# Designs tried in a protein design chat: VHH binders against q88v07. Part 45

Target 1, 377 residues: q88v07
Amino acid sequence: MAQSIVEAPIRVDTSRKIIHVDMDAFYASIEEREHPAYKTQPLVIAHDPRQTGGRGVVTTANYVARQFGVHSAMPAAKALELCPTAVFKTPNFPLYREVSAQIHRIFHEYTEMIEPIAFDEAYLDVTTNKKHIHSAVELAHRLQQEIWHQTHLTCSTGISYNKFIAKLASDYRKPAGVTIVLPQDAEPFLLREPIEKFRGVGKKTVPKMHDLGIKTGQDLYAQSELDLIKQFGKLGYILYRRVRGSDDRPVEYLRERKSIGKERTFGPFLQSTTEVNTHLKAIAKLVAASMQSHQRHGKTLVLKLRYGDFVTITKRRTFGEFIPNDAALFEQYAEEIFEEVVDDHFNSGIRLLGITLTGLAPLAFENLTLPLYPNDN
Key: E = the ipSAE of ESMFold2; O = the ipSAE of OpenDDE; V2 = 0.75 times the mean of E and O plus 0.25 times the DockQ between their complexes.

## First folded at step 19 (VHH; framework vhh_7zox_3)

Design z5 (at its last look DockQ between E and O 0.21; V2 from the best seeds 0.00; counts 0 for: pae E 17.0 > 2, grease 25.3 > 24.2, placed apart)
Fold by ESMFold2, look of step 19:
Structure z5 (fold): chain B 377 residues (1-377), chain A 124 residues (1-124)
Amino acid sequence: as target 1 above (377 residues)
Amino acid sequence: DVQLVESGGGLVQPGGSLRLSCVASGFTFSSYAMGWVRQAPGKGLEWVSDISRGGYTYYADSVKGRFAISRDNAKNTLYLQMNRLKPEDTAVYYCATGLVREYDSPELYYFDHAGQGTQVTVSS
């Protein structure tokens, strides 16, 4: 009489409303907006491979060029081979950044829970929202409306109860589409997906999946968790849950730069504290300027030093309040940390010095006391 | 309040044409995807066509090449031009707001509101 193994059910949280916003052929659409003649030509956003000696990579292409098989991340030379008549336009990243900023301002009218993925792509958690809109579908349409009114660009949205499914849904009705996957429809939706659509299953992993007989979500679903972990480690653990509609990852709305720093490497190594302090002063000025230009301040200052014999020391100092973006103050803290940590390896000289600010927040953010260490008092 | 008023239905012979209209009020028409769903006698609702805010059109396989959806944002009006009509097209046709279609599957769709419907009968 064999005893059956009973696996615990995976808990699927369906309480959230997540929207994935994907701007339609973003860079190419901006260029078409600026120069409407591009709308009827194959347009490739990349450095022209005939001017680069065949180097370069496609950032994106308009829909005309896509009909020739041109796609993002393709070598520009390959795009030229597929579509010899294509117009190549060098990316205007300052313009694209400006348009992306306009779009993010619109997102903020509805929610503060925004996770940017790229200039053209973001997740929004709209479980609650600033406009008190009951329907996530209505909210998605309003977002599309406002983006169109302000930028004359279209976007496609996917709506579901988690990031994984929302992302997949956004691809199904391009351009200018709205697609929802409700909890009751999630499993049939995921079982039909080709294995390539599952995050982490890229060109190197697909052959291994196919060798195991895994071509679709249905095939993936049939695998035991232990078998997937044995074959793929943590990816196997994740895929077992994703194909069952489980993805608890939050929308990461504080996913900004985690640090801003500057460092220098010295050819003749620094041999004295006077030389070290001179360079810390210069580095501090660069970091303070960079913090200000990014409109950030930070709670932690990090000194990095590397000796001539390659021994490296990194030491942090965390404050209860945001540190003012003051070069003299950064220099002072960095010099204090240097004196605290420097040792006999200084005999081999200093090969590298760096100052980094972490614990970043927007400069207009109030100085809030945040616990950085557990404290029950 | 949101209101959708369909018109243009009627009796037509096989191979004939009709143009349906849907006049919308109570919301910003230009901001929403719009579409048509239909219900044949004794059947459930069937997605027919939709048009995005940006003017991109989508059709059920059963009507592709015969029907053309369009919108006039200045008149707050959605249209469905129906050509080469077949008896199988006999149904009540409903205009719908906020039409959302799931994963390339016409049977998996949703909408916020629909009108009263207009009868289309294709018969000799």
Scores: ipSAE 0.000, ipTM 0.288, lowest interface PAE 17.0, mean pLDDT 83
Fold by OpenDDE, look of step 19:
Structure z5 (fold): chain B 377 residues (1-377), chain A 124 residues (1-124)
Amino acid sequence: as target 1 above (377 residues)
Amino acid sequence: DVQLVESGGGLVQPGGSLRLSCVASGFTFSSYAMGWVRQAPGKGLEWVSDISRGGYTYYADSVKGRFAISRDNAKNTLYLQMNRLKPEDTAVYYCATGLVREYDSPELYYFDHAGQGTQVTVSS
């Protein structure tokens, strides 16, 4: 009786609000802003192949040029063939960088949880934000308006509960579009997407997938996890989860929270070790939940206690490895530290307890660094 | 101030045609996606169609193949050609900017600005 390995249902975290911002034809749009005459012409951002002996690659093209089939990463000579009237403009990266920086400054007004992907793309975690706006859609619109006001450039946005879906959503309606994919709509949305739109599916993978009859999200969904792993290795593992709406990757922002902790103040003061342990347990649970929500683990646990006489003790324990995100473990360590540091001041009671984790790092989701194949831009 | 003025609505028989127009002012028309939404009696706002800045067109399933959205940036005007009209198309039609909808939902989630609307009545 082959024990049907009841594939544990893939847990999907839908608690986050993620905005993917993608500037519309970013470099071309900047050039059009600087030279309005380009707006009515096919504009290709590339070295002119006529001047380079047929060498060069298209960085981007405006929407007029795209109508002729010109696209990013196309040979410049091919672009000229497709559009003989195209205007070729050599990239001005210093200008593009400056504009990108301006846009990023706008992002920072909304959240510090920003993951730049390129000059023209970023993820924003706006689950909590500086504007105290609950609606991610409202935030996205405000962002678009502010970007337009300051730069006279447009962007498309995708809104969802994770990075993967948010990015796909931003590509759905361009230019100057907003697409929201709610948790209940994630599966239908993903099932309709061609396999080429799935991150990690590059030029080499597409033919193999097609040969296997995998052309869409629907086809991908129909595959077993084991078969996908067998055929595509780590990518198969990832795709099995992605097509089911699972992406636990955090928005990676440069300012790493230095610490995550919770503390409680007591009135009346705690007078017994039993009470202390009870509250440490509760605090540990809150810290574990917070660590999970932030997708972090830490190497150092810090216990803070304050006695009734206001004497405060802070003791830290650093471990050789990251501490598993386990509330019971946090409690245990906190209790151990408490036993080590408690002194005669305990007679005055305890007015405050806190547990904090420091030395934080992203939970090693096996960042399968899927080689960013350059062509996914 | 953003202004959107719709016109072209009226009474038409089933199978008939209408062409709606929307004249925009108060913003750079060519820089924004534009769209049409409608509200039937007793129903919420329904997304009908939108057109991107670059001219990409999108349609609700209910109107796909019958309606055609277009824009003239030189005239700051949005159009909706409605063919093969049905009684279920009866609604007030609004021109709108900044349209947001859920994927595969005919319901409008959000818009920045809309006009006063034009009444379309399809009745025998």
Scores: ipSAE 0.098, ipTM 0.550, lowest interface PAE 2.4, mean pLDDT 89
ESMFold2 (binder alone), look of step 19: mean pLDDT 84; pTM 0.860

Design z6 (at its last look DockQ between E and O 0.01; V2 from the best seeds 0.00; counts 0 for: pae E 22.2 > 2, placed apart)
Fold by OpenDDE, look of step 19:
Structure z6 (fold): chain B 377 residues (1-377), chain A 124 residues (1-124)
Amino acid sequence: as target 1 above (377 residues)
Amino acid sequence: DVQLVESGGGLVQPGGSLRLSCVASGFTFSSYAMGWVRQAPGKGLEWVSDISRSGRTYYADSVKGRFAISRDNAKNTLYLQMNRLKPEDTAVYYCATGLVREYDSPELYYFDHAGQGTQVTVSS
């Protein structure tokens, strides 16, 4: 009787609000701003292949040129072939950098949790933000408006609970679009995506995936973890989790962590206090380990619970002294808080539990970098 | 796309009544708790009320006994009946999903989605 390895449910943290900002045809748009006549012409940002002996690669193209099939990373000579009337503009990187810096200054008005990917792309963690705006959608709109006001450039935004989905979402409604993928919509959203849209799936991987019958997120989802690992190695491991909405990568920012915590999302939802306690124990262990690895202690323990109906409760307990890095103690406090705050929303089940320590101070200066996921940049 | 559209706000005298409505689209309305939050001038977002999937209602202490939240799942509509309105109830009222609230405070921590809001002004 082959013990069906009950694949442990993939842990999904849905507690964060992540905005992926992607400037629309960034370099081309800047050039159009500087020279409005380009707006009505196919514009290709590249060295003119006629001047380079057919050499060169397209950096980007405006939307007019894209209609002819011109795209980034295309040979410039091919772009000319596709669009003989194209205007080629040599990249002005100093200008692009300046504009990028201006945009980043705008980001900093909203949050310090910024991970730049490129001149034209960044992740923003806006779970908490300087504007004290709770709606991620409102934040995204304000960002777009401010960027437009200051730069006369448009951007598209993707909003979700992790970096992976936020980035996918930003591509969905270009240009000047806002796309939000809520936790409950993540799976359907991902299942419909072509495999080419999954980060890490490159030109060499696509043919292999297609040969295996993996063309969409749905197809990918149907694959076993082991098979994906066998076929694609670490990428298979990652993709198995991504298609299930899991991406625990933080928005990387230079500032010191103000809190250390762990959260777990459940499917199926927890329905009993016993289950809750069991998972709180597990979470507490993880938090204790993390606190130890970071050589930090905290003064405040925060319990977060999200019900099946999406109501979320946070409760803070601040102590007069630093809390010892003891998993059992964290568990105890979390359980006590849970008992205090639980209400009849519990009838809808618990979909998320989290324990976070705040008011951190260094015990000792050991930064454990957990190399969990390769930077998909 | 998730959309929440509030209506029913306006100017009312102290002691008066208003009924707010919120029409939801772009998600399975019946699967979510829904709620109202408000923002008064110069103040942060304040949780007002929420209603569970099963219809259980919850209220901030400031509005308890005066406000009544209800929902019609067939119409994807959330309601807030506001009675005995006070000047301190003056705020923009937002319909919201995925409410996150601090247990010890009526202040909203964050929410997943909210509408554009409707202005409620209570003044003599």
Scores: ipSAE 0.134, ipTM 0.679, lowest interface PAE 1.5, mean pLDDT 88
Fold by ESMFold2, look of step 19:
Structure z6 (fold): chain B 377 residues (1-377), chain A 124 residues (1-124)
Amino acid sequence: as target 1 above (377 residues)
Amino acid sequence: DVQLVESGGGLVQPGGSLRLSCVASGFTFSSYAMGWVRQAPGKGLEWVSDISRSGRTYYADSVKGRFAISRDNAKNTLYLQMNRLKPEDTAVYYCATGLVREYDSPELYYFDHAGQGTQVTVSS
């Protein structure tokens, strides 16, 4: 019995009130606060490429520098080329961390449902809130006002019924914006958005989409689920749902550190087991150092590998005891897992390797400090 | 012009068995990972199983122990042996080439091509 493929309807849950808070040019704004003369100069937060031999990347730039085309994640050497008179300020991460902590203390006065994304970015679920404020727009304005009063920094907020739309909305009007996308406004809003605004559609993917005639949410919406999955895999599955306003991901406010890992990407791709083992050895050293620095040990070691043809494998191995923070052991276990899972896709080479420890707990001597109470994972 | 032709579907009672076949053409079959995805009435696509070019097999939790995927490279044919079928297995089953998934996150998958599908109905 032949049956035509019929796209299943996507259920959209609109019961939540989600705010995305994005601090405006965060690092640069902090530096301008500390040294007001920077407000009238092009300021780039990065190690000075004249002192690093041209190495480094821009973390952020103030709005003056942005007028010269400087943006986050570009090479610092390119930023210098675009704006030779720019002031380069080395990031003061301890200061930025403290300001971020201050801002998060403000969030906690309104809700405990807070998912930090970065120092300058968080999701808040305010479906209910501690201030009994019924309007999410009013709550967002109060947050902006309190942040400004305590820190003299501005932020942009996006409000909607899920994380995806809230994130998009926060980018709509910057700086110091408040943008709400109500359920009835979601489809027109999403259909107008350029595809590069959709999470997961980055520098490599945008040209591919443009070549296929997909430039906006409207073009994306017109594609069948099967075609999107064929063309973009997992991203296609996700995008089909996102452009229809569906995103059920919760604000993950109970997150604790679940893992510590390191990974590397390769170009040219690795072609032999000898090359793989060499890099696993290097990665294992980094992970062991990181585990020791965080004063943790773990029971599970995870190998991640990605082939040149984009096939990705992640495999876990759990032990009965905590694994010692020993690079040689991490390397040995990672190599064993590699041999267990590697297949003929290796003919396309290895583009990425990663080692991650999970099942984390504090090192044993901390447990002896509080013998009457269990430790958190 | 990749072509995938599924067959072997039908009506079967709960607890019964079916064997699906997929004949492939238009590409070098032995060089590609192959898999099965399914779509129940009114539902989205669901990954079922895949098999690497070297013959390593992987299964969704919902079918593990009941379904067995295999391939015959000489016949350019992919198989799915389905045992102890349940009403929940009712779906159109698609043969897919280039199927990719996370090892520990099988809900995240994609594929390059799929056939027209074959209907499997499990009911009394």
Scores: ipSAE 0.000, ipTM 0.198, lowest interface PAE 19.9, mean pLDDT 82
ESMFold2 (binder alone), look of step 19: mean pLDDT 82; pTM 0.836
ESMFold2, look of step 20: ipSAE 0.000; ipTM 0.095
ESMFold2 (binder alone), look of step 20: mean pLDDT 84; pTM 0.859
OpenDDE, look of step 20: ipSAE 0.000; ipTM 0.197

## First folded at step 20 (VHH; framework vhh_7zox_3)

Design g1 (at its last look DockQ between E and O 0.01; V2 from the best seeds 0.00; counts 0 for: pae E 19.7 > 2, placed apart)
Fold by OpenDDE, look of step 20:
Structure g1 (fold): chain B 377 residues (1-377), chain A 124 residues (1-124)
Amino acid sequence: as target 1 above (377 residues)
Amino acid sequence: DVQLVESGGGLVQPGGSLRLSCVASGFTFSSYSMGWVRQAPGKGLEWVSDISRSGRTYYADSVKGRFAISRDNAKNTLYLQMNRLKPEDTAVYYCATGLVREYDSPELYYFDHAGQGTQVTVSS
């Protein structure tokens, strides 16, 4: 008698209002805005494979190009094969970043609970919001309108009680769509979704799922938790809950770290420039690692030093461009600043050194090592 | 105040055509998606078509290939060209802003504003 392990009901929190915002063909749309002639042409945002020896990956494509089967993460050479008349536009990440920043400023007018996913995508928790708008739908429309007004770009939104469902919903009515999934409709919505739409189900997982007869949310729902865990590990555990409408992940609003830095206090005090440089090197490495982990770069490097007599000097250097996340570079700049600011108080030794980067911005896509093509050295 | 004024409805024979118009005022027309919904006697409100700010068009399966939605931002006017009309198309047609759908549903779930509607009757 196989005791039907009455799986404990999964608790589903439906109290939140989550909006997933996804800019419609973001890079391509920006390019079309800048060059309206692209609107009637297949536009592929990528380095032209004809110029790069067949190398390159599609970042995005406009809707015209998508009709030919062109999609993000496709090899640029393949895109050309599918659409020989395609116009290839090299990404302008500085522009894209600026536009993204504008959009995020709009988000901040409504809520501080913003989780950026990419330049063109974010989660907003609007359960409570700055505008005191009770309706998430109304809020979503206002966002779309404001974005359009300021940028002449469109976005699609998904609305639900958690991140997982909101993201799925945003895909239904692109471009410039609003889709809501209410708590009572979450189950039917999820059951009909292809398994490929479930976050975490990648290209490697799909074949395995299909082999097991899991092709849709309904198929997934029919699986036991134990079986899913056995087959897919942690992903199985997650998917078992997701298909049942459960996602307790908060919208992680990283307070825009205005700065990333590391400080070190010394005992005994540092007495020589050599010692100072040694420790600046170590601090720079930590800062570089932190910058990388947070996917940020900065325009300003700040050196902080405190002498044994407690006199503290803070000196900043601002650059015209973002500073590469290079520990050696950070060290160099810190050392240069140190040499500039060091004075007679150095006789009392140094009790504290710190390196901080400010003027932070997200790293552009180009700075992300996408393992998509190992041979793109 | 937001105003939507529909016109162009009437009585038509099956297979006939009508062109609906909606004149919008009280808001920046070009900043909004616009659409048409309809309500047949004894039925709920049904989504018919909508057009995005960028001009992307969407249609319910029931009207796809027969109806065409368009907009003139300079005139603050939304249009619905209805061809090959069927008795099943008989309804009050409403111009609406801010259409929201529940997942991939043909049913209208939310809208910001709608007009008073125009009657379309398809009958032999």
Scores: ipSAE 0.162, ipTM 0.584, lowest interface PAE 1.7, mean pLDDT 89
Fold by ESMFold2, look of step 20:
Structure g1 (fold): chain B 377 residues (1-377), chain A 124 residues (1-124)
Amino acid sequence: as target 1 above (377 residues)
Amino acid sequence: DVQLVESGGGLVQPGGSLRLSCVASGFTFSSYSMGWVRQAPGKGLEWVSDISRSGRTYYADSVKGRFAISRDNAKNTLYLQMNRLKPEDTAVYYCATGLVREYDSPELYYFDHAGQGTQVTVSS
């Protein structure tokens, strides 16, 4: 039912130089550095499933283990089935954090416009840079060499005029690759890519796209915008633009965001608690997805409501621990707060509801647990 | 059943004017924000304009100063006055309702329903 309307024509801004840096098999490569014997063994960075009763998930695996089909996010028990001789090493997150910090100090020698995504991944905006290097390709090579010199670790880089294409380019030639996609090369590059490479097209969405005959960027490009929006909503709107090389998202510094929230305006106004709870459920799903997408969790949940007569209530609830990024939990807390604060102004109806998480911090890798359904981690 | 029926399109020369109408039925028109979206040949959808329940109007930069959106709640009708038309205004124009805004991407909207559209052609 929900469809997206585009406010402005598709813009393709090609003025920026964006580098995506992705460390090659980061955790495993650090462990190999510390214990070189691992280089010739299948190494899996995970809690040993023989000791956890089959629990746990692979964080990463070295290239030897990958030859057996072991991949990140796989159940550790499955990795053991695929490669019974694998060495399981419990993640040493303090060490990985220290190496990541060292790499980030190197980034800061080139630019202050750095958006960390994970320990092993960042976007750099080098449109202007501290070393006045005119070639983004030269800058990427110098960055790779400095990282190698200081850490003995390799990375892969992608260079383009936006974050989306830079990320795709960094995956093109791994390990130790440098890939540039110039504006004139963007469309041919995007049209060749498998649909699963497009951000937001995950394990659940890929089969739906394949059933619609969408397997590549070319198939995606051929779809009408209205059809994509009907089938995929906001994702359809975004993908239509991404496959045409449009992505205006800025490189964002870590901790710029103080809150993450979603709000909806209603017409006709909501007039019952049943209607309110229905929409809080929908909003909670969107907020949980946004929190997870930004790799954040928060200690404070905020309910905002505005009555038909424009009276606005905002109520916060702060918890002692970070709130899990669980839509059902956000819904529960929002409904509890609503019941606590709602008053006679509800007679004028509710024109706006919002759920916001604040008190944000980065989501720690160790906080990830396998859900009952494996496709949402 | 929600129905939105657009009319008033046609062929016009550059610099000309057209007035689009959208007659709504199957819902309480006065309770909804309404808008216009267009699709040029071979292009994606483009937001043109919308109007709130209280009459606040918003326009895309490409049409600001040339187009005027209005509504008549008594007639369940949405209008778009289009002046000083240009060839790039050639498109199918759709009437839409049920707008939802993303908090962290305010330029993005969803709509619940759109009509079948009316063709506007600006050509010499």
Scores: ipSAE 0.000, ipTM 0.159, lowest interface PAE 19.7, mean pLDDT 82
ESMFold2 (binder alone), look of step 20: mean pLDDT 85; pTM 0.869

